# Designs tried in a protein design chat: miniprotein binders against q56419. Part 171

Target 1, 326 residues: q56419
Amino acid sequence: MEGRTLEEVQEEVFKRHGVLVPKKELEDLAKALEEAGLLLTEKVEARLKEEEEKLKRERPMRLAGLSYPEGEREARAFLEAFRASYPGEGEEARVLLMPHLEPSRVPEVYGAALAALEKTPPPERIYLVGVAHRPLKEKAAALPVPFQTPFGPALPDLPALQALDALLPFELFNTPLAFREEHSLELPLFFLKGRFPEARVLPLLVARRSPELGEALKVVLRDFPGLLVLAVDLSHVGPRFGDTPLTRTLAEEARRRDLGFLERLAEGEPEAALAFLGANPTRIDGVEVVASLLPLLRERKGKVLAHRLDLEAPTLSAVGAGTLVL
Short names: E, the ipSAE of ESMFold2; O, the ipSAE of OpenDDE; V2, 0.75 times the mean of E and O plus 0.25 times the DockQ between their complexes.

## First folded at step 12 (miniprotein)

Design nq4 (at its last look DockQ between E and O 0.01; V2 from the best seeds 0.00; counts 0 for: pae E 7.1 > 1.5, pTM O .501 < .8, other shape alone 4.255 > 2.5, placed apart)
Fold by OpenDDE base, look of step 13:
Structure nq4 (fold): chain B 326 residues (1-326), chain A 80 residues (1-80)
Amino acid sequence: as target 1 above (326 residues)
Amino acid sequence: SPVDEAIEAYYKLAKELARISELARRLGDEELFRRAWEEAIKAYDRARELPPEIAEEVLRIAEELIRLAERILEELERRG
């Protein structure tokens, strides 16, 4: 995406919001940022290093008080409300596909995930595989530290993480800063920790398809059994994502792709699910995760519990979310 | 050189701010954009009040802007 000039930003803000930001203030900000940037390198590096050092100890909550309540009591009420938003019953999951979208947008989809978790025996560990929205040094990464939640820290399974690292052709413990503000782990983890407070977690991010990850996990799961969770969203359509405003036709195509993807996964045909998407014109988020986990998804039959294409009215854009159990 | 690294960090920050602005625009999140902008202006105003020789304060301001940018990015990203 060609970065818009400060002038284009000024014009657009004025056009949309009637606020004229003086060009001089933008220039002065750019200059201050330039001057700051000249001074910034050593200290930003030092601070990034400090943040990286903090991430060696724990991953703090970033979305508490925003996406979910910070307090435990309120957080439990939040879980209950989300569960209540899904009128159905769940099924036992060995693999759970669930969203990582802002919970308030797709409450019943998260509710379906909670319904599945109610039917799932408490696992010893959860393999939580999210989408890297930030660049990783490798195809995948893990952060082997406690993740803070309103329900207490989600503790890492260090033995299982080490076993996984040993089987990968790259260093698994890379790019810790990518985990600092990664909602694809934090949001699902809230629900997972709330239901399984004693489960250890393997927080994993996928940036690019890694067949090696799926093969390694398949081996690790034999010695370290647990629940596999794919925290992925589905289609992203509309102006926010480079399309025209949402139309009936575009929404139908997004739903068709989302459901066609999920249904093929539910049939135990993950390769067929990927093939069905082709060039992925509706931008299903979870493609690289699914492509990495093929060995774990093959021949597993399951059920689609929920799906929603949620309209963001201000942008006339929509995001798909689904819950699948295998 | 430290200067080259600083320039690179600046370009990275400028790129992230541009990305944020574009994402905020795409989201039509006027309030998020307004908040981000107000904080950027405040940070800028603080920077203007500082003698150019005060590298430490400029760094603090830049760090605040980076943190703000990161929060905005996270908010935009979690909305899909």
Scores: ipSAE 0.137, ipTM 0.556, lowest interface PAE 1.9, mean pLDDT 84
Fold by ESMFold2-Fast, scan of step 12:
Structure nq4 (fold): chain B 326 residues (1-326), chain A 80 residues (1-80)
Amino acid sequence: as target 1 above (326 residues)
Amino acid sequence: SPVDEAIEAYYKLAKELARISELARRLGDEELFRRAWEEAIKAYDRARELPPEIAEEVLRIAEELIRLAERILEELERRG
């Protein structure tokens, strides 16, 4: 009954509607749908190939005019406003943990990061480690092209990227398309480029924990010193993330989990920070980044400058954000 | 966010392609129409990797396919 032939369909239509549909008309419809489906697939394939080729030359801005201003003057005023939202002074950073959440939702957290950057000597290069929001062919990836910003292009540190690639058991430049729409790099980069316009960048994405990445980075940082930036958000709670609706109790638990994680990192105990999360269930998207970078985080003491749990009332959801200097 | 918009576009694309497939199945030869569904599944799988702005164009094309199938079915029904 379920595997009906054209003849059976014709008979059913005739019985129900009193019209005999010629087999040719049904075949013509099938052919038209098949041809339209093929065109849809071909168009998608062609567009993806075009976008991948463009990414071999440069990475365009995607969030300009949405998350930050497109013009340089307006972008400078935007940074000043974010800095002003944080009442404290920063501290020098050798390692900076900052969010990649929409900046307008947590201005004081980005302001704390800006304060830390003000106290930090300009680095020759920035190791910017974000979280992959699209699948990668390997555990981690990089894109060795200029990243456009309102402050001019952030240029890749090609010698340092090549040194890193040579030390890894996989091809570092393995998934260009994953970088086309990646806010975990674009949003922190906006702030970093605004404060360190001459610094070159190593734009790195982590999809799964890679201890070999951390070991390789430790070696590369010795020969190519720079600022290490972990661009990670903290707790993700609520229906938007497949969880139960946010309650006052769950929000307090999320704040406690975030701060417990950050304070353990600040004591130079990243394994303890990860164990704390395992004992206290959480959906922190930066776990794989921290787990990959353990050799760079051990025995490095620092300070939590800011933390906020941002509430999205319409969805009863929340995302934690923090700034930590090490 | 752009990620949320892409996820929503993927779900919408899946629903529209499932509807097109259901209309095709009701019209006749399931094996002939299976090819259209296989191409739709391929398009959906690629849409999971697709940037939001391109996903929007793909959805527009899917809507045109749905309207075409609906008009043909309506004409067949009107002949009864």
Scores: ipSAE 0.000, ipTM 0.330, lowest interface PAE 11.1, mean pLDDT 78
Fold by ESMFold2, look of step 13:
Structure nq4 (fold): chain B 326 residues (1-326), chain A 80 residues (1-80)
Amino acid sequence: as target 1 above (326 residues)
Amino acid sequence: SPVDEAIEAYYKLAKELARISELARRLGDEELFRRAWEEAIKAYDRARELPPEIAEEVLRIAEELIRLAERILEELERRG
């Protein structure tokens, strides 16, 4: 039955031979298929439960050997190559916006982030805020476990995470499986851990706008100072994202939206940055992250260090990435 | 330890007050929303500044305040 439904097979046999399977045999077949479906559901649930138990202890590398080198020596050389891709100087960051797009696609944008980190005193901890690509049970989540990197484990800041959880109206530690494949944390973390090997991490995901997260973080950062990192991409345009094929005018609009958004953030005007996007027609990634973190972004001025709208020629699409220091 | 238990109690109190604040926001009660958030921060601050020599007394107070916060939360959930 080469992907055909039972009804399709039965109709084909009927047309050829003029006979339908008796009612009892059809009912027995339907029961067997239902029981097999329930068994498959149980096996999937058991595997998911096992994966969830693993994630309660640690979050392993999933992109080593794919997006960055697996070995520490090679990983350090990789960092230096990316820094060299950005010939400029950085600026000290209290807040860093950086991409989570595949690093090889935007090397100078990650290089600009490294340049900013060179000017940034080593923080005690990093608040790493990514975009949830899998559903969360709540608006936001954290996973309070070590995240493995080629530079060793990025250890969680458990006291700060506990303090944050205490100020939220929902359980912060709510969806471990959403972190299993979450590249918006893993890719930036590679660069952050490589530069700040002693910093602890608060690995946070936002699925939906959470004003309460921003208010809670404002209080927690007062007592647990650190570097705030918004790990977000910018415009997503073209057929891969539900648009028409990329044209010069669409690319120009995406670039204009990206830069206008970043520039307003750099002026300390995050509400204006969001208003500039309107309905977000170029699908700037991480709007929910910025909208959640307004109390931490207001009045904080800075500089856009880099931007690229990177073409995906095979898909006639593009993704924007930028580096902003506040 | 008694100090750790008192800290945990005040963190729990802060969380209940944050939940009250969020429900108040959803119900459009701006005064309760703001007031409950301010109280959540105060509970958090008490946990951060807890003097160990009075930990058992403050624990008893925190537990009473948690019960009060839970009653408020229950009433807000009944209203919708």
Scores: ipSAE 0.040, ipTM 0.675, lowest interface PAE 7.1, mean pLDDT 88
ESMFold2 (binder alone), alone request of step 12: mean pLDDT 82; pTM 0.792
ESMFold2 (binder alone), look of step 13: mean pLDDT 82; pTM 0.788

Design nq5
Fold by ESMFold2-Fast, scan of step 12:
Structure nq5 (fold): chain B 326 residues (1-326), chain A 80 residues (1-80)
Amino acid sequence: as target 1 above (326 residues)
Amino acid sequence: SPVDEAIEAYYKLAKELARISELARRLGDEELFRRAWEAAIKAYDAARELPPEEAEEVLRLAEELIEAAERLLEEIERRG
């Protein structure tokens, strides 16, 4: 009965079924539905606790057979096809910005990321920073367990994660359930594990701007050097994202915002990149991640390898994706 | 071991100092932030470079500093 009166419910039943139901019978039904809802809520809560306990041991694949192939051989062929979709040679990366959008929508952008990884010597560890799509108890979180992939488990770098936790003003391992269905980590990790099968991973989620995370990471990277990966999408425009339907003008504005943002990052000017977005920074998925990692991005020059604004025609919406090497 | 306990104590000290630095940032106290953050890095570095023969003395000092940091954090949170 969320915000609806009993009289409103009675009126709807009459309209739909042509029957006038007595008030007492509706009250009894409403009570029974509420009690059933509470029972279902208790079952859901118990199941979530079970899932949380499982996540203390490993993080299983969720998108295998959907966004990428489940089998190792098929997964390898899939990677090769994405690499082939990008005609360039890539550049060595110490920092890589790549998307987490469904790969089939922007194959040349993921191909550019693969090209950069080909030019990059294998890191001992990867700092994989994604965007939280579910609430976190703190501004950021990590999950210190193996993440399953078709190429085998991506193992956590426990010493580096513990070192990072020691320099943060909050508990780093604070929301395991947020990692259960997190595509901003799973999709980039598929590509990263395929290229660097021996690298350990620090799987990190940012929900809100955390300058303390960037400051702590700068210290940890001195002792635990590795590849920093920002797994972020760019502009989100159209009704699917609460905006007006996509027009040619809005698409041009989104491309301008994406490229202007990436160009300023490529010049080693992340504050200028954030300022360029002006009053609508939340339209770009990467804003909170970039704002958190400022100390790691300043004065690092690089190159934009690819960019695409992908049209979602049924919803008149679009999502921007790019590959940037620093 | 005393070495493992000392490392854990210094990591805990680093975290408490990081908490103080974040509270200072939220209050706009740039000097307290700088001092607390520098101290956090020093505690972190001490944990990584600890000689085994000094572990017992270092553990005792770290435990005292953790207590002091926790009391300071409580005081700052109360006063606002």
Scores: ipSAE 0.562, ipTM 0.789, lowest interface PAE 1.8, mean pLDDT 86
ESMFold2 (binder alone), alone request of step 12: mean pLDDT 64; pTM 0.485

Design nq6
Fold by ESMFold2-Fast, scan of step 12:
Structure nq6 (fold): chain B 326 residues (1-326), chain A 80 residues (1-80)
Amino acid sequence: as target 1 above (326 residues)
Amino acid sequence: SPVDEAIEAYYKLAKELARISELARRLGDEELFRRAWEEAIKAYDRARELSPEEREEALRLFEELIEEARRLLEEAERRG
């Protein structure tokens, strides 16, 4: 009923059905609905506590058999096919920006990321920064447990996570349930674990810009060096994202915004990249991640290896994806 | 181990100093932010540099650094 008064409800029922419902009956119904809502909330809370308990030990695969193969042999062949989809050679990455949307939609973009990883010496650890698709209690969060993959578990770098937590003004391990269904970490991790099976990971989610995260990471990376991965998608346009149907003009604008953003990052100018987007009308989801990691992105020159605006004709929508090495 | 306890103590101090630096940033106090953040990094560095021989000294210094952090927090609250 969403805060409608009982008198408004009575009037609406009369208008629609020609029946005047006595106020007492509406009051009794409202009370019953409130009591039912409390019971439903208790069931939801119990279910969430059960899921949180499971996440204390490990983060299971959620997209295996859907976005990537479940078996190790099939997963290896899958990576080889994606690498083959990109005709170029990679560049060594100290920082890698890669997508997290469905891999089959942009195989050449993931192939470019794999090419870069081929030229990159195996890191001892990977700082994997994704985008929170569920609310976090703080601006950012991490989950310090093994993440399952077809290539075996990706183990957390507990000493580095503890060091990071020590330099943050909030508890880093604050929202474990946000990691249960998080494709911005699971999909890039599948590719990263396939290339660097021995690397430990720091799985990080950003919900809102956190300059304190970038400042802390700059210090931690000094003592715990590793590969920094920004797992972000670019423009989101069309009705699937609450926008008008995709037009040629909107698609051209989205492509221009994606490339302009990536090119400015490649020049080592992340503030200029953010300013170029302005109000972010095509909804690049990497904005909050880049804004949080400014100290790590300044003055690092690199190269855009691939970009695609993937068109989804049935929904008249599109999502941008790119691979950038710094 | 005793060294691990000292490391944890300095990490906890670093976190409190990081919280003070965030409060200073919200208040627009650039000088307090700089001081608090520098002390946070210093506490963090001590945790990273500890040897077994330095355990007793590190634990003793922890109390002094916590008191300094409390003083900075009081200073920030007075300015707000």
Scores: ipSAE 0.564, ipTM 0.775, lowest interface PAE 1.5, mean pLDDT 87
ESMFold2 (binder alone), alone request of step 12: mean pLDDT 71; pTM 0.563

Design nq7
Fold by ESMFold2-Fast, scan of step 12:
Structure nq7 (fold): chain B 326 residues (1-326), chain A 80 residues (1-80)
Amino acid sequence: as target 1 above (326 residues)
Amino acid sequence: SPVDEAIEAYYKLAKELARISELARRLGDEELFRRAWEEAIKAYDRARELPEEEAKRVLELAEELIRAAEEAIERALKEG
């Protein structure tokens, strides 16, 4: 297959750039990538199986030293700095929507989430629902292992996870490898563990809308009460996301769609929030999570604490982020 | 070194490409895989020639493009 793939890549480069790259150069690159373990070969498959087995025992930190400090003392100071970046007061959350993009890009939005957590009684468990950035074998997945953080391991709520698994028409623990590099769980978890160190966690990923997940969670939450956290980003606009370069008009559309979505959720009208977005032209990644969790979001009124559309000037792209308490 | 950091970022992208390749093979959407692969190769080559700060930005762009390709494949699976 590799030889055929390289020939096709050669053809595409010629069509797009008018340059014929000799197959030998592409073969040399592919061989170098294979030797580095980067092509899906027998060697890469063996490494992936090994990593999958490790993930059955624990989930290590991947972003420590990059997105947050490795040491507990430094991590605590970092978290308090984010709280200080938000000048407002929080509100008690029964459901919290918070972002999962790089925290340094939207410190006031994470600060708003921290403010809400300060007003929220410590839960016994957190249902942390993120967005799968890698394909899942099923519509949703969970990983029932300790997740390492600078504040100590976030322990899984095994009874609640098992109760959830029993109610679903698919295997909940279906794609361990998807959790190896998953910032939509790791970044919110850093903040949640810092505020609620004793809470157990249900780390959940949604790839596609699963009404079955929402119905099952409604039952599980009755027997295992806890804080529901939707870790989702909002609009994704610009060339990074297959869109035109960011203009004032596109930025305004993204802000309007983000806020319209959040405001309808705050009114306890999640179906109206989804209908408002229509075809989701600014690519709000929370749509699949909200669509899966409808039974848990209906009739819960709340407040939007913060919103920002963060600009990445070099790529003329932007990502929306918000904090909503319900 | 900055070049080593850029290479490490590219290696993370290449691991995702290996997974996208398997998905594209199963779906028969080899064209989507080919486009993602081509963009990753361009990002890698460009990073090798750029100053540290710019190389990091180019690799971050490549990571988001690979993510968009993964989301497109997942949507195709969901629709068909």
Scores: ipSAE 0.000, ipTM 0.140, lowest interface PAE 18.3, mean pLDDT 78
ESMFold2 (binder alone), alone request of step 12: mean pLDDT 62; pTM 0.428

Design nq8
Fold by ESMFold2-Fast, scan of step 12:
Structure nq8 (fold): chain B 326 residues (1-326), chain A 80 residues (1-80)
Amino acid sequence: as target 1 above (326 residues)
Amino acid sequence: SPVDEAIEAYYKLAKELARISELARRLGDEELFRRAWELAIKAYDLARELPPEEAEEVLRLAAELIEAAARLLEEIERRG
């Protein structure tokens, strides 16, 4: 808009899109929000500060004894039971999409992921990309510390994390507390560490689409090659997720949506996969992760190894889970 | 239970505040983004750390804050 003032440009945007809000009104709203605001008790704040300090040293297990066994021997038997739940052979993975849903709900889907890892040469590092369930300060975050598992600590790849941080327009290590209780990283990491005990990890969370993350990761992967893992769940349907009670029709729609999405990713067409979701992209947990990682998913052909829509009968709700190798 | 209701209310509040923060950032207001984001974080953290003893008080506060956040979001959308 050469020769135009910023005010004139903002006015034209407002006329065409109706989205410009005057600074004074935003300041008044911010003040009202602050005055109405939620105050943590000082006890809770002190506890969170202590937890944040602990996270500078290591990320402890939170789901041991709940979602998987604490002991190494019991954990290995548990992992083998999941592998046994999938009767098929795996395929080698350069990119692996796997769930982060409670493993006991979809054992055959995790079994398919294990089968794929069984056919995959041990990587030096794993880029583990999960979904933030806690709000992040930036679009994405990482935590550069050892993550504890029953198989020993998964060590961070510090040089690769620092290279990634340097390429991003925001601070990568921006929300440590988001990693304190994050099952989208902890649950897939259990299986990945059990299979590849020597691999270092880049634990990454995506809160909202970040094309700059995908572009930066494409650069980092050239110098620091490794296995890319998208730890994402698929359709979320039913009252638990603000939807109508599950019916056969809605379940069939969810399965078709999940499989259509995965099949397009398997064809190396991630933009087509996102477009296939149409007006309901928020119903698939991994949409923001896939949208962020487009440069890493284009033109990579692969195979859907497993899919299940897991029914939560008491709430008449369901969550989709799948395993895709690229 | 009152605890479950309070936790759910705070998660709902966190989601609304996160939407306000993202809208503020798209409009170039870094201060409003930061404040809304900070409140979203606090609402989320309170949902995770809520003591059972405080559940009734917290549920009432959460309901009021959800209504306030919804009114603020509507006003921003109406102006934007």
Scores: ipSAE 0.012, ipTM 0.440, lowest interface PAE 8.8, mean pLDDT 80
ESMFold2 (binder alone), alone request of step 12: mean pLDDT 68; pTM 0.531

Design nq9
Fold by ESMFold2-Fast, scan of step 12:
Structure nq9 (fold): chain B 326 residues (1-326), chain A 80 residues (1-80)
Amino acid sequence: as target 1 above (326 residues)
Amino acid sequence: SPVDEAIEALYKIAKELARISELARRLGDEELFRRAWEEAIKAYDRARELPPEEAEEVLRLAEELIEAAERLLEEIERRG
């Protein structure tokens, strides 16, 4: 029993999922879905194996010409235009929270991140932690290859990645295909590489909370100091995300929710930030990242530099984005 | 168009499998979590590499999966 009764557990499951889900029925559903999936053919598996082999050498740009310019000169001008979109001063960062949403939708927020990077001494390495938009075989993963950018390849910090892998109870390099199309790493990396061209990178994805990742990273950061970057978006609201159409009230609730979360992180209280979201239900994709990195966020005070709720009028939906320095 | 519909259906199936894995994790079922996550990975990757000639079969399977899931969720609600 611990501190909870069966009735309290059932109440919590119902509130979070809107239905009481017995374990057997959940298993039966999963089996039905799995069995149907097995009808797809050998051709797909062969092609996926070939793609995985390519990812052992490098991670190519996927969003060049779409979310940022392919050419170095044009990419540099693009990056400086984003910096110009933020009228404020930056702050030095040891930890930076920035978005991975399409940059053109929240230019001031990316500009604030660039302002912070201007005040930050060039790091030897960047721990870039994004959120997995594809399932991972383990709670977290990394891909130890060069990531292409318009500013040249972002080289992996192999010694630091190997040190991290050695401390984890799972294989760190476990799902290469998840990195093939991952904007939560590619979009922040564009800005980070533009500002710190000599920095090596640890490209990390979190799929679900991994306290062991945070504990291991705390040890690795002691031996391999660097800039920690949490590349996360905030509230996801509206029909595009399975919610009701956005109203002024819901938009203001989302802004309050985002800011309450960021402000608690800025006070060095990441557990309070997570508890705040538990009391105010939300779809912040950074929750699993913050929950994994608690040892690195506790007692680090900082400042929220920018926040915006990007409104997508055609879908009556919105995504929150913010920049926080710790 | 049928190819685009099949790709969208596979992404929806992957999303549903990911939701099942999240629910299994919250209920403490690590084995079910692992199985659901593995199948979700396959569904996402199949969507990216779908041969056009498989689109009709994928759409048929997607319809059957959605119907089966809906029936099971209805049963859970009635028993709950």
Scores: ipSAE 0.012, ipTM 0.384, lowest interface PAE 9.1, mean pLDDT 80
ESMFold2 (binder alone), alone request of step 12: mean pLDDT 63; pTM 0.444

